# VH-VL binders against a9jty4: the designs that were tried, part 11

Target 1, 144 residues: a9jty4
Amino acid sequence: MAKKRDSPKLIKIKDAIKLINQEVSLIGIVLEQREPKQCRNNDWICTLRIIDDTYPSPGLTVNVYSRTLEQLPQIKNHDDMILFTRIKMQTFDSGKRVNAACSRWVSSFALFEGEDLILHADEDTSAVFVWDGTDAPPASILAK

## First folded at step 22 (VH-VL)

Design w5
Fold by OpenDDE, last read:
Structure w5 (fold): chain C 144 residues (1-144), chain A 122 residues (1-122), chain B 108 residues (1-108)
Amino acid sequence: as target 1 above (144 residues)
Amino acid sequence: QLQLQESGPGLVKPSETLSLTCTVSGGSISSSSYYWGWIRQPPGKGLEWIGSIYHSGSTYYNPSLKSRVTISVDTSKNQFSLKLSSVTAADTAVYYCAREPYNPIYGYFDYWGQGTLVTVSS
Amino acid sequence: SYVLTQPPSVSVAPGQTARITCGGNNIGYKSVHWYQQPPGQAPVVVVYDDSNRPSGIPERFSGSNSGNTATLTISRVEAGDEAVYYCQVWDSSSNHYVFGGGTKLTVL
C-alpha cells in the first residue's frame, strides 16, 4: 500500500523554526543567494535566505542540495519566491541558530518570479495559488 | 583543552615502514563529529595530506600515497596511527596529526599536533 | 589534479593590510580554508569555509572567495603575523585535500 504521501501542509517560517529535526513545507521570499558550492561528495549546495511576513528578520537559511549545478535554484530577482516541500529543519552554531536542508532525495522546491503573486491557501490546505495580476483567477498549484 | 601529540621513531631506513602514533587528550577520538588526519611537510616545502580516519575505522587516503598508507584507530587508547611503507628519502618530513571536523560540504583541520620529524636515511 | 596557486611571498609594513591570494579553477565553488604557520611551528587554521574565523583568531583576519581567486586579508599587520600561509580545499574529483604552495608573509 503506497503510503499516501500526505500532502505536506504549508507552514509559516515562524512556526517552522520551532520544528527542529522535522520535515516542513513552506514558502518564502528569497533575500539572498550565496554562491553555489560543491560538496565533498560531489553534490552541489546553494544557500538561500528566505523570509515571510511572520519572519522578516533575520530570515531562514535554507541549504539546497542537488546533483548538478544546473539543478540548483536559479534566482533571477530579489523578490523571487520559493516553495519548499519537506525540508528538514536543523540547528547549527552549537544549537544557537536554525537553518533548513532541502535534500535531493526527500525535498523539492519550486520557484516563482517576483511578478507572480503567490497566495497562500488557508492553513488547512497545502494548495498554493499563483496569481499574475490579471483578471484571471489564481491558479492552484500542487506542491510537487 | 584538546591536544594531539605525535610519537614514533625519528629515523627510518629506506624501504622500511614509517610508523607513527597520535595520542589525543582532552577529547574523545570516538566522537562522531570528527575525523582524524595525518599531514606531512617536507623540510622547506608545503603541506601534503596523507589520509584521515573515522573512529569506526573508515579511512580515506591521498591517492598518491594510498598504496603505501595505512591509518588505524585505537579507541581504547584514544589514539590513531599512521603506517607508511616502502619509504624513501622523499618521505622525509615533519608529520602532523590533526583533527578534522566532519562536514558534508567541506573539510579542514582545526587542531594540529606539534609535528614530529621523520628522517629517512640509510 | 586540482592545483592551488599562491604567491611565494608578500611583504607589508606594520599596520598595513596584507592580502594573500589563492588561485584555482572555479575555486569560488569550493570552500577555502587558510592556515598560518609560524616558523618552526605547526599550522593553525585562521579562516575556514571562505570567511569564518575560529575562536581565538583576531578579527584582523578575514577571507573571501569568488571566481578563480580566494583571498586572505590581514589588516593592521603585526610582527607576529609573519608566517607562511596556506590555502586548502577539498577536491571532490580526486577525493583529495589540496594545499597551496604557501605564501611567506614578511613584516618589514
Scores: ipSAE 0.780, ipTM 0.910, lowest interface PAE 0.4, mean pLDDT 92
Fold by OpenDDE, fold request of step 23:
Structure w5 (fold): chain C 144 residues (1-144), chain A 122 residues (1-122), chain B 108 residues (1-108)
Amino acid sequence: as target 1 above (144 residues)
Amino acid sequence: QLQLQESGPGLVKPSETLSLTCTVSGGSISSSSYYWGWIRQPPGKGLEWIGSIYHSGSTYYNPSLKSRVTISVDTSKNQFSLKLSSVTAADTAVYYCAREPYNPIYGYFDYWGQGTLVTVSS
Amino acid sequence: SYVLTQPPSVSVAPGQTARITCGGNNIGYKSVHWYQQPPGQAPVVVVYDDSNRPSGIPERFSGSNSGNTATLTISRVEAGDEAVYYCQVWDSSSNHYVFGGGTKLTVL
């Protein structure tokens, strides 16, 4: 019986940074994307800084790993939102700083683009509602 | 303060084996945060990486030198060593040992020894 | 094999800004490190991971990396900055540390 992987509960960044060495799911606004780099093992890495209403600039650094350059997040706008699922919170700089790792094996991400996109994360259901600013009702997107 | 010091013979005959030791002080070679490397510089020329070693004994070498290079570590003495076999005049260089911080993304050398000149001559 | 290309020499007057380039195919996708080697001395890292300065390195030293060119910038150059500067990367395709040929900075 495939252990029903409990749908990860979305949490705010301020709470995520307290959960060192744990996997968390969260949503944030992309503040910055660094130029992708090829790692020593030939994988690719994209470093993002993300914020939410609980964690302002400079934001949380998330390292996204992928096998190919094309599989990395393609951030186009500063208003883009990104949903991370099962990213690992970690420390660096001898424990003084916190970042997160989005691994290609365990983690996933979803990018939401749009000028009028309003995302609402339901902390209880881990559902993300997308609204394009029209008279249409918000659409629910389930975090994979 | 971390210090690295190279030691060994300054003269080696052709076809013999060059042997050097790096003694580390002010820090432990057994740290999981670092590799330990050898870099050489022929007179008036640029830098060439030879190889690096982890405290566990895991090594990686310059592909062009791999067949002739052996790097080893002695954690009890806080030392690591270089052996380069079948030397020629082309192996004449200042040899540096250096610390290499471990990082999955990149690698560089943050602390260097003063270097030791090894001349290959008959 | 991956190759890093540096100009053999750069000359600058005291107080001016020196720029030393390091060319490589898609070097922007690599992390570039810079070393200063004064005459008769061992190299010292002055910039690592494109733009980071180790402790003790003056703010006059800065780095950038994009496309096919990395650049070490030394502002307000002093006589003591005269040295050979090397760029360095890791080439994952060959599992090899690669150094540039070095650039001699002369302070006029």
Scores: ipSAE 0.777, ipTM 0.908, lowest interface PAE 0.4, mean pLDDT 92
Fold by ESMFold2, fold request of step 23:
Structure w5 (fold): chain C 144 residues (1-144), chain A 122 residues (1-122), chain B 108 residues (1-108)
Amino acid sequence: as target 1 above (144 residues)
Amino acid sequence: QLQLQESGPGLVKPSETLSLTCTVSGGSISSSSYYWGWIRQPPGKGLEWIGSIYHSGSTYYNPSLKSRVTISVDTSKNQFSLKLSSVTAADTAVYYCAREPYNPIYGYFDYWGQGTLVTVSS
Amino acid sequence: SYVLTQPPSVSVAPGQTARITCGGNNIGYKSVHWYQQPPGQAPVVVVYDDSNRPSGIPERFSGSNSGNTATLTISRVEAGDEAVYYCQVWDSSSNHYVFGGGTKLTVL
């Protein structure tokens, strides 16, 4: 018995921080990235801080996991933008702070150089997104 | 107030087994947040990690010592222990127990016992 | 097996800044932790995960890590900072904690 799942809706960071333990899709400008680290199990992580017009401070921390270093987002410019799909909103610091996890398994991201992304967003108001050219739209959440 | 205290014989004969216990107070050894480690320091030398244990009994050991080391846990006594077999003079060191915060990215030792000197001599 | 290299000693005048290095191949991809060990005492972590300071450690202790070098920086050094300082990482390829050889800080 399969249950239908709504596709993740693009929401603003201010609204995303209210959706604890839920998967969201959002876009933001990358303000900071921590240098990549190798995890204990040889997977890789990088930590990004992103903002949008609704949440310019302090920004949202997103932990991005991958199998290899090359699969992490390669941020080149301060005005680069990143689209996350199906990232999980979480609390930490005893519930006082919110971050998000971009897992290897259910999440994805697409990185856009800032000026090119802005032009595409202004051109079309339809809910059609252009990924990095290699991915289909985000997959629906399926019943286990 | 968390405290770690090493105990055991300070003198061990060559070829015998060194045996130490770490008693944890002011915290629970059964916490899923921590591994529990043993580190040693020969006189005048640096630090060497021996191994670590999780409250379930799962262990990680220093590859250079693994064939001689057993670490165990007794959750009912809030203790974990170290046995190092077939000791020689090279095993003379101050032995520390320490708490190791668990996470999938990194590990370090945030609380240490005061250490106990174990001398291997006839 | 992964190797961490520290200078054997560093000397600094009181009130000045000490910098203690920890070298390793691609150490910038590892989380580096620093311990202070005063003479005859147990080690105490002073920096973890490159740059985080545990509660109770003075703000004048700081850390950085990039490329092949991690650095512990102690500003406004005091005589009480005389100790041996160790860096430490996890080597994920061998599942092994690795400590540097230690750096003796002397305040002259």
Scores: ipSAE 0.530, ipTM 0.778, lowest interface PAE 1.6, mean pLDDT 85
Fold by ESMFold2, last read:
Structure w5 (fold): chain C 144 residues (1-144), chain A 122 residues (1-122), chain B 108 residues (1-108)
Amino acid sequence: as target 1 above (144 residues)
Amino acid sequence: QLQLQESGPGLVKPSETLSLTCTVSGGSISSSSYYWGWIRQPPGKGLEWIGSIYHSGSTYYNPSLKSRVTISVDTSKNQFSLKLSSVTAADTAVYYCAREPYNPIYGYFDYWGQGTLVTVSS
Amino acid sequence: SYVLTQPPSVSVAPGQTARITCGGNNIGYKSVHWYQQPPGQAPVVVVYDDSNRPSGIPERFSGSNSGNTATLTISRVEAGDEAVYYCQVWDSSSNHYVFGGGTKLTVL
């Protein structure tokens, strides 16, 4: 695990949707990924729909941008987990709906392929732990 | 309700300049969410995008027409205009103006004018 | 320049499903928009960004896009659906909008 600064505060999706035009960090289960698209400037985008225990429907749409197709998240499994750091919450549809942008400049993501992992957050959601179901202490997986 | 209406001469002589204006009503041309486009359709043929303009005056054009096209905007009149120079019979078409929702990924034309036929003939 | 290929015509009986294709190299990586143009009228967008319907477009219009083919599907076709249908993309390599040649839908 690597940290460059104090851990960013991890929040739940229900709270994130209220923080318009702010950068947030959150974790969710990926329910679907739209096929990648090439942008006007030849960058790449894919669109994910993610959920957590606080916002299982309709889920949060996250647009992920990259320089190359290969740098987009490669979602392989039903219920893969993804951690986003410093994604920007936005409104669309005349303010009626909310999505998020994972920019290639200030944001990051980490994709976790684990079906048996147990995910914990501390009391203030400033850290996220994974635990493999043993008595071993949980490991922190907070963002880069 | 948003409406777009083309206006201008329906007959233009060869080698002259075709000039059209689109008047926008029921909405503002100065919206940051939209470009404003010109599309043409020769009689019995398909659609060809000509170019688009943002309310700031920024333009982009079909490369095949760029040397002959000027699109301009007058925000005080809620209008944008097309000039196509050195016309020939091949420029005879129905000319449409349209609103263009725009973002970094894609653009399309969600509201169209009725279209105006411009005939290039002596 | 990027080329979109549409069949010139499609014929379908009333109540059946029409499928209008738009072919292009890696078109699945592009957002595809579809327009209906009834005779003598301006085009109307019926699907944008592959599969979204604008407000006021019947749910029997739908779209899909993957690989080298985008498809506009019109279920329970009615006589009023007779029109020419155009697909459209942005070509980022040559920096312009491209329309397909159009497909005339005939309701038999």
Scores: ipSAE 0.493, ipTM 0.767, lowest interface PAE 1.6, mean pLDDT 86
Fold by OpenDDE, last read:
Structure w5 (fold): chain C 144 residues (1-144), chain A 122 residues (1-122), chain B 108 residues (1-108)
Amino acid sequence: as target 1 above (144 residues)
Amino acid sequence: QLQLQESGPGLVKPSETLSLTCTVSGGSISSSSYYWGWIRQPPGKGLEWIGSIYHSGSTYYNPSLKSRVTISVDTSKNQFSLKLSSVTAADTAVYYCAREPYNPIYGYFDYWGQGTLVTVSS
Amino acid sequence: SYVLTQPPSVSVAPGQTARITCGGNNIGYKSVHWYQQPPGQAPVVVVYDDSNRPSGIPERFSGSNSGNTATLTISRVEAGDEAVYYCQVWDSSSNHYVFGGGTKLTVL
């Protein structure tokens, strides 16, 4: 019986920043995307700044790592939403600042275009529903 | 304040081995936050990276010099050293040791020694 | 091998703005660092990771990087800014630190 991997509970950014060195899952609106960079180990990095209703500008910096440029988040609009799963909260600048790392091995992300309304399912199911505003029922998106 | 100081002979004969030592003061070479590098500059020319070392002894070298370069670290003395074998006139340069902050994304040199001129001449 | 191209020299009058370029294939995908080397002195980093200034470096120094060109901008140039400036990157394909050829900034 495949142990139903408990769907990671989504938390707000204001709470995530308190969980240093922990893995968290959260949703944010993309405020800024920096130009991708190739890392010293030949991986790629994309730096995003994300916000939510609990954590306004300048937002949380999330470093997304990938093997290829194409695997990085492709942000089309400034109001795009991104779901992060199991990103690691970190400190930098001698502990004065907080950021997060979305690693290739542990973490995942999903992008939603601004027109897609993410409905938070009940606290109990941690299911994320994407609703496009149409009469169609919200689609459950499993954070892969 | 962190200081790096190069030391060694200013004259080396062709085919011999150039040996330099960098003494670090005002900071520990054993810090996990830094690599330690060697950069050289021929007279009137640009900068060339030679190689870098971590306090654990892990090294990475300029591919063009790799076969002739050995960098080592002595944590007890707070020093790291450069050996360049089979030198020629082309190896005449000011040699700098430098600190390299560790970063998985990028690398640069934030503190430099004053440099030491090494002339290769018969 | 990855190559960085800099103009050999740039001349500016005091108080003017100097722009030193560093060209490289897709250099925008690399982190670019800039060093100032006064005559007879060791290099000093003036900009790291495209646009960051180390402590002690004046705000007159700024950097940008996009596409195939990185630029070091020195505003309100002073006589003391006369030096050779080098750009530098890490090339992950060859595991090599690469420096530009250097640009001599002359303050007229």
Scores: ipSAE 0.780, ipTM 0.909, lowest interface PAE 0.4, mean pLDDT 92

